# Miniprotein binders against 7-carboxy-7-deazaguanine synthase (queE), part 6

Target 1, 235 residues: 7-carboxy-7-deazaguanine synthase (queE), of Hyperthermus butylicus (a2bj90)
Amino acid sequence: MSRSARRKTSALNTVLRVVEVFASIQGEGPFTGTYSVFVRLAGCNLRCPFCDTRYAWSLEAGKPLGVEELVEEIARYEPSLVVITGGEPLLQRHPLNSLVEGLESLGLRVQLETNGILPAPARDEQLWRVYHVVSPKDVPVRVPGAKLHPSWVDYARATGRAWFKFLVANEQHVREVAEYVAKLGIPRSRVYIMPLTPEKLDMKELLELHSRIASLAVKWRLNFSPRLHLLVQLP

## First folded at step 22 (miniprotein; from z2 with K93E)

Design m1
Fold by OpenDDE base, look of step 22:
Structure m1 (fold): chain B 235 residues (1-235), chain A 93 residues (1-93)
Amino acid sequence: as target 1 above (235 residues)
Amino acid sequence: SKIYVQIFFEADDPEELKKALEELIKLAKELGAKVEYFIEGNRVWIIIEGLSEEVAEKIAEEALKLAEEYGLEVEVMIMKWKNGKYVWIYKEE
């Protein structure tokens, strides 16, 4: 009767700066419709003019939370997916790897949302095992400093666990995305276009925008991401 | 209204990048601006929250000079809150 000594991984009391934790439906990308717990991390290396989570830009906007406590909080929701988002989650790469390890130990699926500026996970990181939705900010609206790190293309090819989501407002934006993904060698099957929503759309305008962008997705042979949470009025 | 200066530097030599960063941090502090920065290898993202357009312009001008002096690739923007949204009032790519 060999007692497998569960090596107490010395929980390096790694602390994350967390803005909010909430349960909702994943509204965007390949996991649209999934019952999810969202973990919004604080801090971003960009200031996108169109950002809808501006309150997460500063590291100071987040509260320090221990990884173990956060894992326990997430687990109480019994999520089908854990979505790690924020400003830029990879600014907290070290404690984030510890979080992923904790969540995976419970059998929870994890998706990261990232701007793709920082390097993709290495093979020795816990982040290597999770799903990634990369949202480049250099196309079609070029934010200074938002150049996609090339390792994300390599990661996508090696693992099949990455998708690329682009914000678009019109057909010109869709063309620029199509040219960009062709130049970088991103597989079209991994590309999503999503409506770039101005701050003040009513539901009719929002639906019309979705319809237009979805039609462009078909025309340009790209995947379409809704903003489902906005359409169904969830967080 | 919030004004942001975002500066990106890329260099072949990380030490030259660090010198330029240190000078910008110094300038931002002297001007009373809040500075945040993120370093990844030979790249740095600097975000300065300025008090005025004049302060933002001075920081942007200095960033371009430092890039020339140290042989850095540079991208700079000034973003201002105007009419219920953020808009670029300056951009160098």
Scores: ipSAE 0.850, ipTM 0.939, lowest interface PAE 0.6, mean pLDDT 93
Fold by ESMFold2, fold request of step 23:
Structure m1 (fold): chain B 235 residues (1-235), chain A 93 residues (1-93)
Amino acid sequence: as target 1 above (235 residues)
Amino acid sequence: SKIYVQIFFEADDPEELKKALEELIKLAKELGAKVEYFIEGNRVWIIIEGLSEEVAEKIAEEALKLAEEYGLEVEVMIMKWKNGKYVWIYKEE
């Protein structure tokens, strides 16, 4: 990890830098529609042009919270799913494993959202047992250093607990995604395409984009992910 | 308007990586930019902000030059907030 993050992690390994905690529905991917608590961790190793959570980019955007306190806060919501997102949550890997341990001890189901640049969980990590939605950032638009770590495909095959989600705006993007996943050996059943939503879409435009991308998903025999929370105006 | 320079270096030799990183950080700070970086194995991600377009171009050019001097794989992107969205360009020789 970064020199700054590593030094901080060594001193406070039971602390996470957290931007926000809130209840909503999971609007994307295989768990769409699930009553969820979102935990947005600070810090990201990328600056994607199309990021919709730019306020979480810097580690400085987060407030330090103890893992134990965070578990208690999350539990009070009585979630059906805990979604850990960010920035890039794996930049805070060590305390993140502690959080997962606490959540699982309470029987709470956990899903991680990651850009997949850092390696997939090892078998001895708490993160090995949770669900992962991996959003590679090297297709269709390549962000510097965004190459998907190959261990994520191995992890998905070994555990069945990872899916791959791609933002697309048009059929050319879908073709590029299809070629990419075929080259990496990612089964279509594990692949979601999702609308790349520009800033300031009205509801009509948002629905039209969803319709267009959903039709492409059917044509290309890929799974479709909505951005449901946008459609129903939830955070 | 906010401008970012994103630089990725990769090398087999971490010493060459560190030297290039150190020189780039030095230049960016001398030009008044904020630098954040992350290291994992033989890979480094460098994010530079708080700069003008002219300074961004200078930093991008230096990153490419350092990569050639130290034999590194390199990827460079400049992105700028414009008209309600980020626009970007890739930099290469």
Scores: ipSAE 0.686, ipTM 0.862, lowest interface PAE 1.3, mean pLDDT 90

